# Designs tried in a protein design chat: VH-VL binders against UPF0735 ACT domain-containing protein LBUL_1260. Part 31

Target 1, 144 residues: UPF0735 ACT domain-containing protein LBUL_1260, of Lactobacillus delbrueckii subsp. bulgaricus (q049t6)
Amino acid sequence: MADYFYVHKKILPDYLEKVLEAREMLDSREAATVTEATERVGISRNTYYRYKDYVFRAKDPARGQQAVLSLLLADLPGALSAVLTCVTDHRASVLTISQAIPLASHASVLMSLDLAGLKGDINTLLADLKSLPFVKNLQLAGLE
Below, E stands for the ipSAE of ESMFold2; O stands for the ipSAE of OpenDDE; V2 stands for 0.75 times the mean of E and O plus 0.25 times the DockQ between their complexes.

## First folded at step 23 (VH-VL; framework fv_rolinsatamab)

Design s3 (from q1 with heavy chain N59K; at its last look DockQ between E and O 0.06; V2 from the best seeds 0.00; counts 0 for: pae E 10.3 > 2, placed apart)
Fold by ESMFold2, look of step 23:
Structure s3 (fold): chain C 144 residues (1-144), chain A 119 residues (1-119), chain B 107 residues (1-107)
Amino acid sequence: as target 1 above (144 residues)
Amino acid sequence: EVQLVQSGAEVKKPGSSVKVSCKASGGTFSTYAMHWVRQAPGQGLEWIGYIIPSWGYAKYNQKFKDRATLTVDKSTSTAYMELSSLRSEDTAVYYCARGRIGYYYFDYWGQGTLVTVSS
Amino acid sequence: DIQMTQSPSSVSASVGDRVTITCKASQGISSWVAWYQQKPGKSPKLLIYKASSLQSGVPSRFSDSGSGTDFTLTISSLQPEDFATYFCQQYDSYPLTFGGGTKVEIK
């Protein structure tokens, strides 16, 4: 993590983007060899090999717009509705809910959320959900 | 429409106890936390704790934990706050307030119960 | 415990004035503040929660802003019924704590 920075490409040497383009041509099979890819983008093979393992495209921020939450709910009237209200008050949309049959007074719940309209950040939503006394083992199981 | 109606004003001696009631009507009692907050004359607000009627679970401000007791009677939709070992510093208006579970901001408030502790 | 420091303690204003009240939290609380109005002899009333959500029936002249530690309540055009004491409250963590209040008085 300490080994990498996010830097706007405007301030980077021009050949770094060409390294990425060459790698993408090889991955897509638009070029069959490193020699072909590097010639087409206008860099040397030496430049490609020097940087190919150290330069990457940043992840698209829009790809983190869906989350999966895992939690245990107390088997009490209104517990699930309070969780759903909390999620909706943060302007996240519930896409799916899967709830197991309660065992030992608690039910396992998985929820998929659309975060496109989220007010604030996901950590604030998670803190609110964790503050509910009938919610246990809340985990962010995934981001899509 | 939710209404919270509290018991009447009390005058108490130091060292005694007081039990304030808060009857809820016009809404759901069992699923929402009932909070208790006090306000000394001319002063700010101080949170005492909450109780969730359906669970019977109570959480207290540490300042009051040894002297305050929160209870409910679900059959009458009534919450109670008992404060023991009263001192003159406990003179205040005591409010019950309803918050949504998980947000703990207060949509509805009782009218308040003045508790005066004097010798 | 999170201390909420509210300022000013009072403000003298005229009908139509813009009034701004501030609260500062002793640590970051994201946007988990609520604002209340209290008139003499009455219980508090919720105005705003979650830093910008107006409670039902609250006039749109009330707004808030801020995140982290610094929060403001704004009354854009003061009305005669707005002369009252205002409190902030954090609900990020227990115990729940309130600001000391700001009395808005007739100039």
Scores: ipSAE 0.007, ipTM 0.522, lowest interface PAE 10.3, mean pLDDT 81
Fold by OpenDDE, look of step 23:
Structure s3 (fold): chain C 144 residues (1-144), chain A 119 residues (1-119), chain B 107 residues (1-107)
Amino acid sequence: as target 1 above (144 residues)
Amino acid sequence: EVQLVQSGAEVKKPGSSVKVSCKASGGTFSTYAMHWVRQAPGQGLEWIGYIIPSWGYAKYNQKFKDRATLTVDKSTSTAYMELSSLRSEDTAVYYCARGRIGYYYFDYWGQGTLVTVSS
Amino acid sequence: DIQMTQSPSSVSASVGDRVTITCKASQGISSWVAWYQQKPGKSPKLLIYKASSLQSGVPSRFSDSGSGTDFTLTISSLQPEDFATYFCQQYDSYPLTFGGGTKVEIK
């Protein structure tokens, strides 16, 4: 079984992040000794040695750098423009976009997004997109 | 290398219209926005609007929404900015500038087109 | 509209000098600020975007800082080719707006 799981930092004691900071200071040679590093971040040497091998930086599993969205839009004037406006309002950058020929008054759209500058999280963007009346279906096809 | 080449200088009478072109080369024309920015002599920069060439959506500065029209010809990778009801205050160098969709800073600029409006 | 108040309007400096240009936004705009250089008779050139990202080919002597309402462009050691006018630009909200410019002149 896996010995690790993801948790938000806000539910953890602050000394864990300080251990990480101390380790990073040592790795970067910003601090020359454990004593210097631990004093700077405000933890004991014992605390550092107890946790230094168990704390790591990790990417937010709920926040990727890129996303692929699959949308089904009603074939209405300005529908795609409104979707793209919503995306841009959240500061997601469109990398690629593909629109199929409308069929049965609907159009399929596949687009990839750069989320590096995203305001909020991807769920907020998805929620806003789903709130648009001409968005009939929306799927997060990929998140990386 | 990405290059934006604009049409030549224009001299117009008040009340007339001007249409400036911007031809893009050396890159993709489909995955960015083409912005238009003007600069009056000795003054700062003023954003007019942008168009998404791939799907033709345009967004305008409210100041220009009634007079500016942005269009594109995808077959020639050329963007156009038309400004109607010209006034002396419209005298400026007009620039096309490329920007990523979602991040509206401008990484490539045309050389500029001087539009002079005078009686 | 978001106003970008840029200061100073002009600055006289010598080669090797540290030059600092400031832009103040009329409201909080996070870090959505870009900086441009413009030489006489030429189009603006992008220097910095997206929180300290240098455009390709831009020397490392250019840097920016700030968030919220106060932003600064710094040239750590002014070079002869750096004499130009510099502009800030916000892309937080529409309409996109620019600072008034700062002309860096030879002392």
Scores: ipSAE 0.021, ipTM 0.634, lowest interface PAE 6.3, mean pLDDT 90
ESMFold2 (binder alone), look of step 23: mean pLDDT 89; pTM 0.921

Design s4 (from q1 with heavy chain Y103W; at its last fold request DockQ between E and O 0.02; V2 from the best seeds 0.00; counts 0 for: pae E 13.0 > 2, placed apart)
Fold by OpenDDE, fold request of step 27:
Structure s4 (fold): chain C 144 residues (1-144), chain A 119 residues (1-119), chain B 107 residues (1-107)
Amino acid sequence: as target 1 above (144 residues)
Amino acid sequence: EVQLVQSGAEVKKPGSSVKVSCKASGGTFSTYAMHWVRQAPGQGLEWIGYIIPSWGYANYNQKFKDRATLTVDKSTSTAYMELSSLRSEDTAVYYCARGRIGWYYFDYWGQGTLVTVSS
Amino acid sequence: DIQMTQSPSSVSASVGDRVTITCKASQGISSWVAWYQQKPGKSPKLLIYKASSLQSGVPSRFSDSGSGTDFTLTISSLQPEDFATYFCQQYDSYPLTFGGGTKVEIK
């Protein structure tokens, strides 16, 4: 089981974020010492040392950052290329791609996408993918 | 840790061809694109092209499309770049570099292969 | 082709200095810019691959900003190990292109 979970910072003590800020100041050499960093952000040295290894910046968990797509493609030259182009045009990144052995002139493809840089929303991407002539079926298998 | 290890330095005559290898280890070779970038002595970086091993597709800089050939041996996780009709201007350090599919920045680089073209 | 005009070509600085490097794209490329550090005889090293996205292991003194056509790499406090050549790269469109590089030298 994971040792981490997401919480909104509004329910957390403000010193946790200050610990993070102090650490960042030290890493950037903006502050030369822990004393300087902690004084600047307004926390004690003890507080800093207690929490410095447990606080991290995180992406917004409310936004879907990854998607898993299940596609059925016509087994024709350029089919995968067209899918790749579409994904790239939407500024998504392919994390994984698997292609089954073609059967009955079709190929089953499972791919996961990083949507951190997605242009628009996932629905627009899905719509464009479905509009490709080589795409015979498309399902959103997961969204995280 | 991901490592890209390239073949050794090459000395070639004008008009000949060179084939540089790049072996990947410590990661998933098939889910990334392998790019090739060169750097002439004291100069900047120039993108040649990339190949996606898992899909078997390559994309070339138009400048090199007639002379460069990118290939992959998936069984050995090795990428190859062949450049033909070599000219003195092709003298450079050639790098293989890994990039995510769709986001073509380069997170890991080979150590580089010096290709010298001289009469 | 998208041209990345990088400036300055060289800069002399001292340890502790704030260093700023600029790249200007010939057309709008959103934030699809990466920055690299290269030391003599070594391969380029990725610093930032998307606006404010540091590669793992890169010190926080490195940061970037910009969107559209003007992009900036900033080293907030130059360290001895930071003397090197830096390159920007766009990955908005093919062909992928790099800036001309900025050599950060010891003053």
Scores: ipSAE 0.629, ipTM 0.814, lowest interface PAE 0.7, mean pLDDT 92
Fold by ESMFold2, fold request of step 27:
Structure s4 (fold): chain C 144 residues (1-144), chain A 119 residues (1-119), chain B 107 residues (1-107)
Amino acid sequence: as target 1 above (144 residues)
Amino acid sequence: EVQLVQSGAEVKKPGSSVKVSCKASGGTFSTYAMHWVRQAPGQGLEWIGYIIPSWGYANYNQKFKDRATLTVDKSTSTAYMELSSLRSEDTAVYYCARGRIGWYYFDYWGQGTLVTVSS
Amino acid sequence: DIQMTQSPSSVSASVGDRVTITCKASQGISSWVAWYQQKPGKSPKLLIYKASSLQSGVPSRFSDSGSGTDFTLTISSLQPEDFATYFCQQYDSYPLTFGGGTKVEIK
């Protein structure tokens, strides 16, 4: 299995960021050749080839993030649909839903969300979800 | 931000019905519950129910469920409360209300609509 | 239905006084209480929600406390604009229910 760390670029040699820039120029076809890309960013071709397969940009904290939510949902017609509408209005995508059989007028729900397209910030989504009349005990169980 | 403007006062006879309107402006209309609350003269507040405009779900206080009907017109961002089989005891100021942050307590209130039921 | 018993029904007080108003729920409602102020001829105004969360623009002299069944609204130093009727509201379960109100008036 590949074994990667996430580190702040200020503790890395500057040429690693230049390797990323050169690769991006090649991927976008802003540069046609490795020689052109590496000359434009100021590294050798040897440096590029040595690192190109091992260094990557960290994911945007807001893009590509996944959230795991737990909540207690009232067992009323359309309650889950209202939760999903709220999630969709914030442009998050539902990855998984697990809902227990409702007892005593409420059901436990676990949801995982893809936040890549999230409109605004997650705190706004959480506030709107907590405010829904059918939702109790909303907890952010994970944010990745 | 959100403004709630209600229809004017009404005088009704016992046994008739009344339909009070509440026009919302500013903010999102479709996803927040619109609540209705009444207050008899010199008395406290009674919750009637709510409606969620986006999917038409209404939840009623059991006391009113046989006589109250909550509806919306999404094209005009207007909520309606209709109360039938009016009695003198239904004389009250009727409010529409909703929250800015939560759905269970109310930052935004309409100005109130006095409904007088008199023989 | 959860009954909210509010006391006193009225209180006569002077500017600068500390005023306390209580609400008792007929069942445990955790901390799910809101408080409203209403002046004559006006609609209610939210003061506090989720017990101890002060609404924006509400003066810090308003506070509340309590959990379970017993809740208190406190006005630490009464001002002329605070003479009004105050209501508690539970929102633990439907139907939403309100206390009977407490009229705070000038002594």
Scores: ipSAE 0.007, ipTM 0.507, lowest interface PAE 13.0, mean pLDDT 81
ESMFold2, look of step 23: ipSAE 0.006; ipTM 0.524
ESMFold2 (binder alone), look of step 23: mean pLDDT 89; pTM 0.924
OpenDDE, look of step 23: ipSAE 0.196; ipTM 0.725
ESMFold2, fold request of step 27: ipSAE 0.000, 0.007; ipTM 0.473, 0.507
ESMFold2 (binder alone), fold request of step 27: mean pLDDT 89, 88, 88; pTM 0.922, 0.915, 0.920
OpenDDE, fold request of step 27: ipSAE 0.480, 0.320; ipTM 0.755, 0.744

Design s5 (from q1 with heavy chain I52L, light chain S93E; at its last look DockQ between E and O 0.03; V2 from the best seeds 0.00; counts 0 for: pae O 11.1 > 2, placed apart)
Fold by OpenDDE, look of step 23:
Structure s5 (fold): chain C 144 residues (1-144), chain A 119 residues (1-119), chain B 107 residues (1-107)
Amino acid sequence: as target 1 above (144 residues)
Amino acid sequence: EVQLVQSGAEVKKPGSSVKVSCKASGGTFSTYAMHWVRQAPGQGLEWIGYILPSWGYANYNQKFKDRATLTVDKSTSTAYMELSSLRSEDTAVYYCARGRIGYYYFDYWGQGTLVTVSS
Amino acid sequence: DIQMTQSPSSVSASVGDRVTITCKASQGISSWVAWYQQKPGKSPKLLIYKASSLQSGVPSRFSDSGSGTDFTLTISSLQPEDFATYFCQQYDEYPLTFGGGTKVEIK
């Protein structure tokens, strides 16, 4: 009767998680196209399309599912892309990105994240983001 | 209101190069991709490539990879497309168009720049 | 490259008519299709980008449907300002590609 049940990832083929990763890369805007996303994670587009609607991250009710980050970035090539890559590496999804206008030496970025599939905890993600040399300031503006 | 204003029409000889500019205003510049699309007279649309202003990364249509160069000047919110080794088939209206990063449809377009290549 | 075959190339219609434009992809793609309107001497204008997502300011008489290889733009009731050329575009795979266009002309 039930269409779903919980299983440990260890007993599943790895392409299922890769499908999820590809989808997250698209959601985070780290990948521009399905082709790019699937090539990066190492699956075919056909595999992605077959399973993309059937794989989901487990949600932890004990942790925040969404976060809002306020970042101050140095205006350097690859800065925003690197931030998105870092977020994706932690299996978080970008819901929204907004930037306050300054095209000068620094750019303010407000980013909302879906943490449903977060690897580790939010503090680890924040630490990694802060470690990026072009991230001059980072604040957790909201967590829910 | 977001506006993309392109440079004026160009007339070029075969073998020469052309550089078209696209100045953005009324919105952010570094949080979207700038695409370039051309349209030959009476024909359809052909995608040339895009550039991510904040990253400086450009992705080209393979057809134009060896001849097209996309650049940006963040200080003036201006994108540039240079096309070299021009041929008569390159005669077209060239558009800059803004696209969301990761989802490359085009929500705002420049007015277009006619480039005519003739002997 | 993904080829987007658009049909018909032209259609004559009257105000109030239902107009349907089809775009067929050369291979299976998701719903990564956008639709544009272009009037003579003007730049293309975005109509729809995600499945059933209208660009701001676009009338509700415009709608899209489809998945896989077959996509459709529908104008439920053609208005005088809708006479133009319409293009589909896929953004599933590089290079980004457009349909050949459909000119909607007054009957």
Scores: ipSAE 0.005, ipTM 0.592, lowest interface PAE 11.1, mean pLDDT 89
Fold by ESMFold2, look of step 23:
Structure s5 (fold): chain C 144 residues (1-144), chain A 119 residues (1-119), chain B 107 residues (1-107)
Amino acid sequence: as target 1 above (144 residues)
Amino acid sequence: EVQLVQSGAEVKKPGSSVKVSCKASGGTFSTYAMHWVRQAPGQGLEWIGYILPSWGYANYNQKFKDRATLTVDKSTSTAYMELSSLRSEDTAVYYCARGRIGYYYFDYWGQGTLVTVSS
Amino acid sequence: DIQMTQSPSSVSASVGDRVTITCKASQGISSWVAWYQQKPGKSPKLLIYKASSLQSGVPSRFSDSGSGTDFTLTISSLQPEDFATYFCQQYDEYPLTFGGGTKVEIK
């Protein structure tokens, strides 16, 4: 990640840690609204929204956790089984699978993956998926 | 050690059926596809189809789709191939062969089962 | 169906010879080819998969080349245990199909 650094929090404004605390209260449902969370930690709503997407704890699992793949499968039972096995072997989890109406003996599939447990990087997973003979036109449609 | 042990040779009359077994040992039965391939005497190899033991899916060479049935018994790690309406041209050695799911080459083969179809 | 045409049908060779076996696909199959060795009365044995990936325990004298439609298996220095029949197999589409075989015999 070229756009991010790890820095000691002592050199950062103290309101950045309060942004993290407010986000954690919302995620845990200890606070029901942004207004409630920000009031309890002592920052404005505007401060929260300004920074919430740019500051993370070192162990924050949210970064790089989800991918969306589009696939053409020439052998839906065998090829889909191979894709699912490959994903599981890399320690990723399938969140959703959507299949479009087959065209010209191929089935179009969209898959959402949870990458939180991914044992390598996504490029290794994509390379292994592309190496499957009945998996055609693999595209990474999103990575969040 | 991975082993695929097939049932013994059979002699059949035209119009009957045969069911060949293939027992797997020394590996994880459910993570591999079981393929069936035949070889007529002195000739090349012909793919019949495969079955995925964990998913229960079978896929067949179109040539055999109306006569071949692939099944598995996961409790005994045994795959079966049944071929019906036998003809003299079905005389061959029938192999089971395993491959990693999605990678359709075969790293282990059974010893083969000779099926002879004659009047 | 993809036809796999092997040539030659047989090769007469001596220990130490370099042997090449050609396999042609009736349409492009990228690199989805495997090679097998079969000795008389025995089951086939996998040698090479995904063009140029040697199966574990296969000697380095076996190699493969090619992509698209034309593929070659090479035995760089033939050994006594290499006298056998060799088959190519495509796995680009169903049905999976094999070449007719090439018998490597003692000269």
Scores: ipSAE 0.007, ipTM 0.565, lowest interface PAE 8.9, mean pLDDT 82
ESMFold2 (binder alone), look of step 23: mean pLDDT 88; pTM 0.922

Design s6 (from q1 with heavy chain T31H Y50W; at its last look DockQ between E and O 0.05; V2 from the best seeds 0.00; counts 0 for: pae E 11.5 > 2, placed apart)
Fold by OpenDDE, look of step 23:
Parts: structure tokens; sequence; C-alpha cells
Structure s6 (fold): chain C 144 residues (1-144), chain A 119 residues (1-119), chain B 107 residues (1-107)
């Protein structure tokens, strides 16, 4: 049987993430010694050595790394800029952008996003985008 | 390999305008942002603004919003930066630089264009 | 605007030395900092972005650290080709801003 399962960090003691942070500091050479790393994150050396081989970063199985959005925008000056600002505020990166010819004062936009650096989750980004008055329609066309 | 080639050096009088070009080759042009950054002699770097070539929408540093105009010609993969009402303090090397949309660091740079403003 | 205070403005070092350059942001900017190298008469070259990601072709002797307001670029063992000016840049918010630069000179 599997020795691992996914759990949300909020139900775990904070020292587990600190162990991970200490290990990452050592791997990146931000800290030169275990003593330095553990002191900086606020755990004991014993705690570090107890858990360092059992804690790993993992991708959220419910969270995609890339998203494709289909948007219908009012064809207004600054509309796209505001959309891009919103995406940027959420620390997502645009991989591709395509636009259809504006029709009936609306523009169809298809964009793919890199969500590797996303602040929060995709639902929060979508909610904020939908709150923009010139966003008339928004669909998540793909998530992977 | 991605390459950004800029127009040649310019000498301008105060009050005039300058338009610098930046031609992209060896990669995609439309799906990135083209940034403009300047560097006064012996000084640091100053961001002017960016434009999305595929859309023509630009975002400016407030310092330059009234004098800088960013444009693109998609058919030639060329970006342009026009700066009006030139003054002596505008003397600098002007760079175009490519960046991903959403992560505004600059992975490829033009060779720079020296703009000298003098009476 | 977010000010990036870079220090030192210059440093004299020898080949093989460990060189450390610091940038301090006027406010918290998470880890949204990039580092560039610029040689005389040349355009800046991207070294590091997005939390220790090295640009393709950048030697592993270059590394960065920090979050919040304090950021550090480290050259673990200075090589002859590393004598140049280095800049930090924040891309947390507009306007994008740069540090004042650090000139690494030969001792």
Amino acid sequence: as target 1 above (144 residues)
Amino acid sequence: EVQLVQSGAEVKKPGSSVKVSCKASGGTFSHYAMHWVRQAPGQGLEWIGWIIPSWGYANYNQKFKDRATLTVDKSTSTAYMELSSLRSEDTAVYYCARGRIGYYYFDYWGQGTLVTVSS
Amino acid sequence: DIQMTQSPSSVSASVGDRVTITCKASQGISSWVAWYQQKPGKSPKLLIYKASSLQSGVPSRFSDSGSGTDFTLTISSLQPEDFATYFCQQYDSYPLTFGGGTKVEIK
C-alpha cells in the first residue's frame, strides 16, 4: 500500500513546513549549515533530522499549472490592459494571446496562462476577472 | 536565437522628438511584451513602459506617460518608442527588451540606441 | 514607487573570491526580483529570475537569495569574465524599478 497521501498544510503542525524550508535553504546554499538553517526557520536540529526525509513539496492535484481562458470583452480602450493587470496581480504569466476581430463592440480573446507562480488559486483569479465591468463572459476552457 | 536590433544613434535638439526602432527576429514577437528601458551615462536603468505587439496596448511609467508613445508594426516585427519634448536629461542609451506577459523581467535586450539631446 | 537600494556601489575582488551584492526594497515584494549583468558598452544580460531560476547559459556560480525586502546575489567563485556591473530589478509592481548597480572590479 502507498505510504503517502495528500493533506492540506493547514491541518499540519507548522514545524513540518519549516523543516522543508530549512532543507530548501541548505539546498540553495542560502544557509551554509543545518544549525544556521534551523535557527533561521525556528526549529531544533533534532526536529529537522527527524522529518527532513519525509517532507516534500507537491503539486496540488486539483490545481493546474496551465489554464486556457476564453474571454468576451467589451471593445473599450484599456480593457485588455486591465485584464493583463489583473492577471499580473495574481502572478500568472500569459503564454499565448489570440484575438478575433471585434464584432458588435465586443472582442473575443483566448489566452493561455502559466500558473506556476499563481498567488492563491485559479478560482480567485477567475472571480476577479469576472468582476471587471468590461468582461462580459469568461470561461475556463482548459486546466492542466 | 532571439535577436533585437535597434536603430542607430540620434542627436536631437531640445524640444524635438525622437523615434527609436527595435526589430525582433529568431523567435515569437506577438506573444511577448516589448519593454523600453533607458540608461543615462554612468547611471542606472529606468523603465519607460511596455507594449503587447499583438494587441497594441501599452503601459507606461507615469514619468513618461505624457511624452512617450510605444507602437508596433506586426508585419515587420518592429517595435517603436517615440519620446517628445526632449530635454538634456533625456540623453541616454535606450534599450528595447523582451519579457513574458505577467512576469516582467527581461530575457532579451537590444544593443541599445544612444540618444543625445544638446543645444 | 518601490526603491531598490543596491549595495555596495562598487567592490574590488580577485579571481576566486566570493562576491555578495545586496538589494533592499522600500517595501515587501515577495521574491519578484531579477538580476542582470552588464559589461561596458553592452546591454544588460539576464542572470536570475523568479526565485533562483538561472537563465539559460548562466553559470551555476551565480545564485540569489532573499524574500520580502532583502535580496542577495552571490558569485561563489569570481571568474575573469565576471568583472562587470550588476543590477537588481523588482517586478512586483509598477513602475518596474532597478537598483543603482554594483561594479565588480579587479583588485
Scores: ipSAE 0.019, ipTM 0.655, lowest interface PAE 4.9, mean pLDDT 89
Fold by ESMFold2, look of step 23:
Structure s6 (fold): chain C 144 residues (1-144), chain A 119 residues (1-119), chain B 107 residues (1-107)
Amino acid sequence: as target 1 above (144 residues)
Amino acid sequence: EVQLVQSGAEVKKPGSSVKVSCKASGGTFSHYAMHWVRQAPGQGLEWIGWIIPSWGYANYNQKFKDRATLTVDKSTSTAYMELSSLRSEDTAVYYCARGRIGYYYFDYWGQGTLVTVSS
Amino acid sequence: DIQMTQSPSSVSASVGDRVTITCKASQGISSWVAWYQQKPGKSPKLLIYKASSLQSGVPSRFSDSGSGTDFTLTISSLQPEDFATYFCQQYDSYPLTFGGGTKVEIK
């Protein structure tokens, strides 16, 4: 199973939502420092650092903004370009690409993506990639 | 938004060939496969093949590989499907189709070209 | 080739009815199914791709379910504009194949 559960916040300590609020103030530049953000929401800096990497709003459950994809491409001109165009059309950014020498008419590809600007969700991107004529064995190898 | 406009209806004799055109506008032509699908009157859909304009390679349904030829003219954003050795069972509406993003499910369809083969 | 067996071939229904259309694949195709609506004299229109993703602008009364070999399209409350022929399509493997169609007719 995933390392994260969905639970109603009423059964969690009150300060966990304040950790989220402080992080959002830092991200939006409404607060400039952790000390300022934590003082404004009413938690200690220790509480913030203890939980900041483990609690997220339900609408964005994934921690981090990167994905790693593994797939096989047919060894045809333009196959990789079609994959990259699909990724870019979904507004994801390609960070790295590793493509092995083709074996049995297909090449193994491992790529990492920055999802910060992604339109929609990752499942829509994966469905569109699976629909490409040259893509086989598409696998989400990591989401961090 | 992609728009696909096909050539007009044709009447052909058995043994001849037909070439149907599909002009694309309003989107990227080179990146995505153009598919061809036919539908006999009152019947279901049958996939013929695809071509990707950027490298000119086509993939065909085995049923048609000896008789169908898919080509493109990138300068006019036009795809072509030629079917040779026509038989009466080739009477159908022929569609060009493509996806907005994906290559195998089709958001955009041409209006269809009726090809009638009669002896 | 993967055969897509669609049933029923036709269904007679009234406005407001729940309509269910079934496609069975001859082998497992995971969730790689799309559904189309076609009105007489018109080109097909995409309704659903990847088994559960509605195409933009498609009413929420259209849904599907299934994985593996058995898939259904459901229209939860039939409207006058829904009288049409519906096709499933698999896109797991070459060649792409379609179901034979289901005509939804007014009773």
Scores: ipSAE 0.007, ipTM 0.521, lowest interface PAE 11.5, mean pLDDT 81
ESMFold2 (binder alone), look of step 23: mean pLDDT 89; pTM 0.921

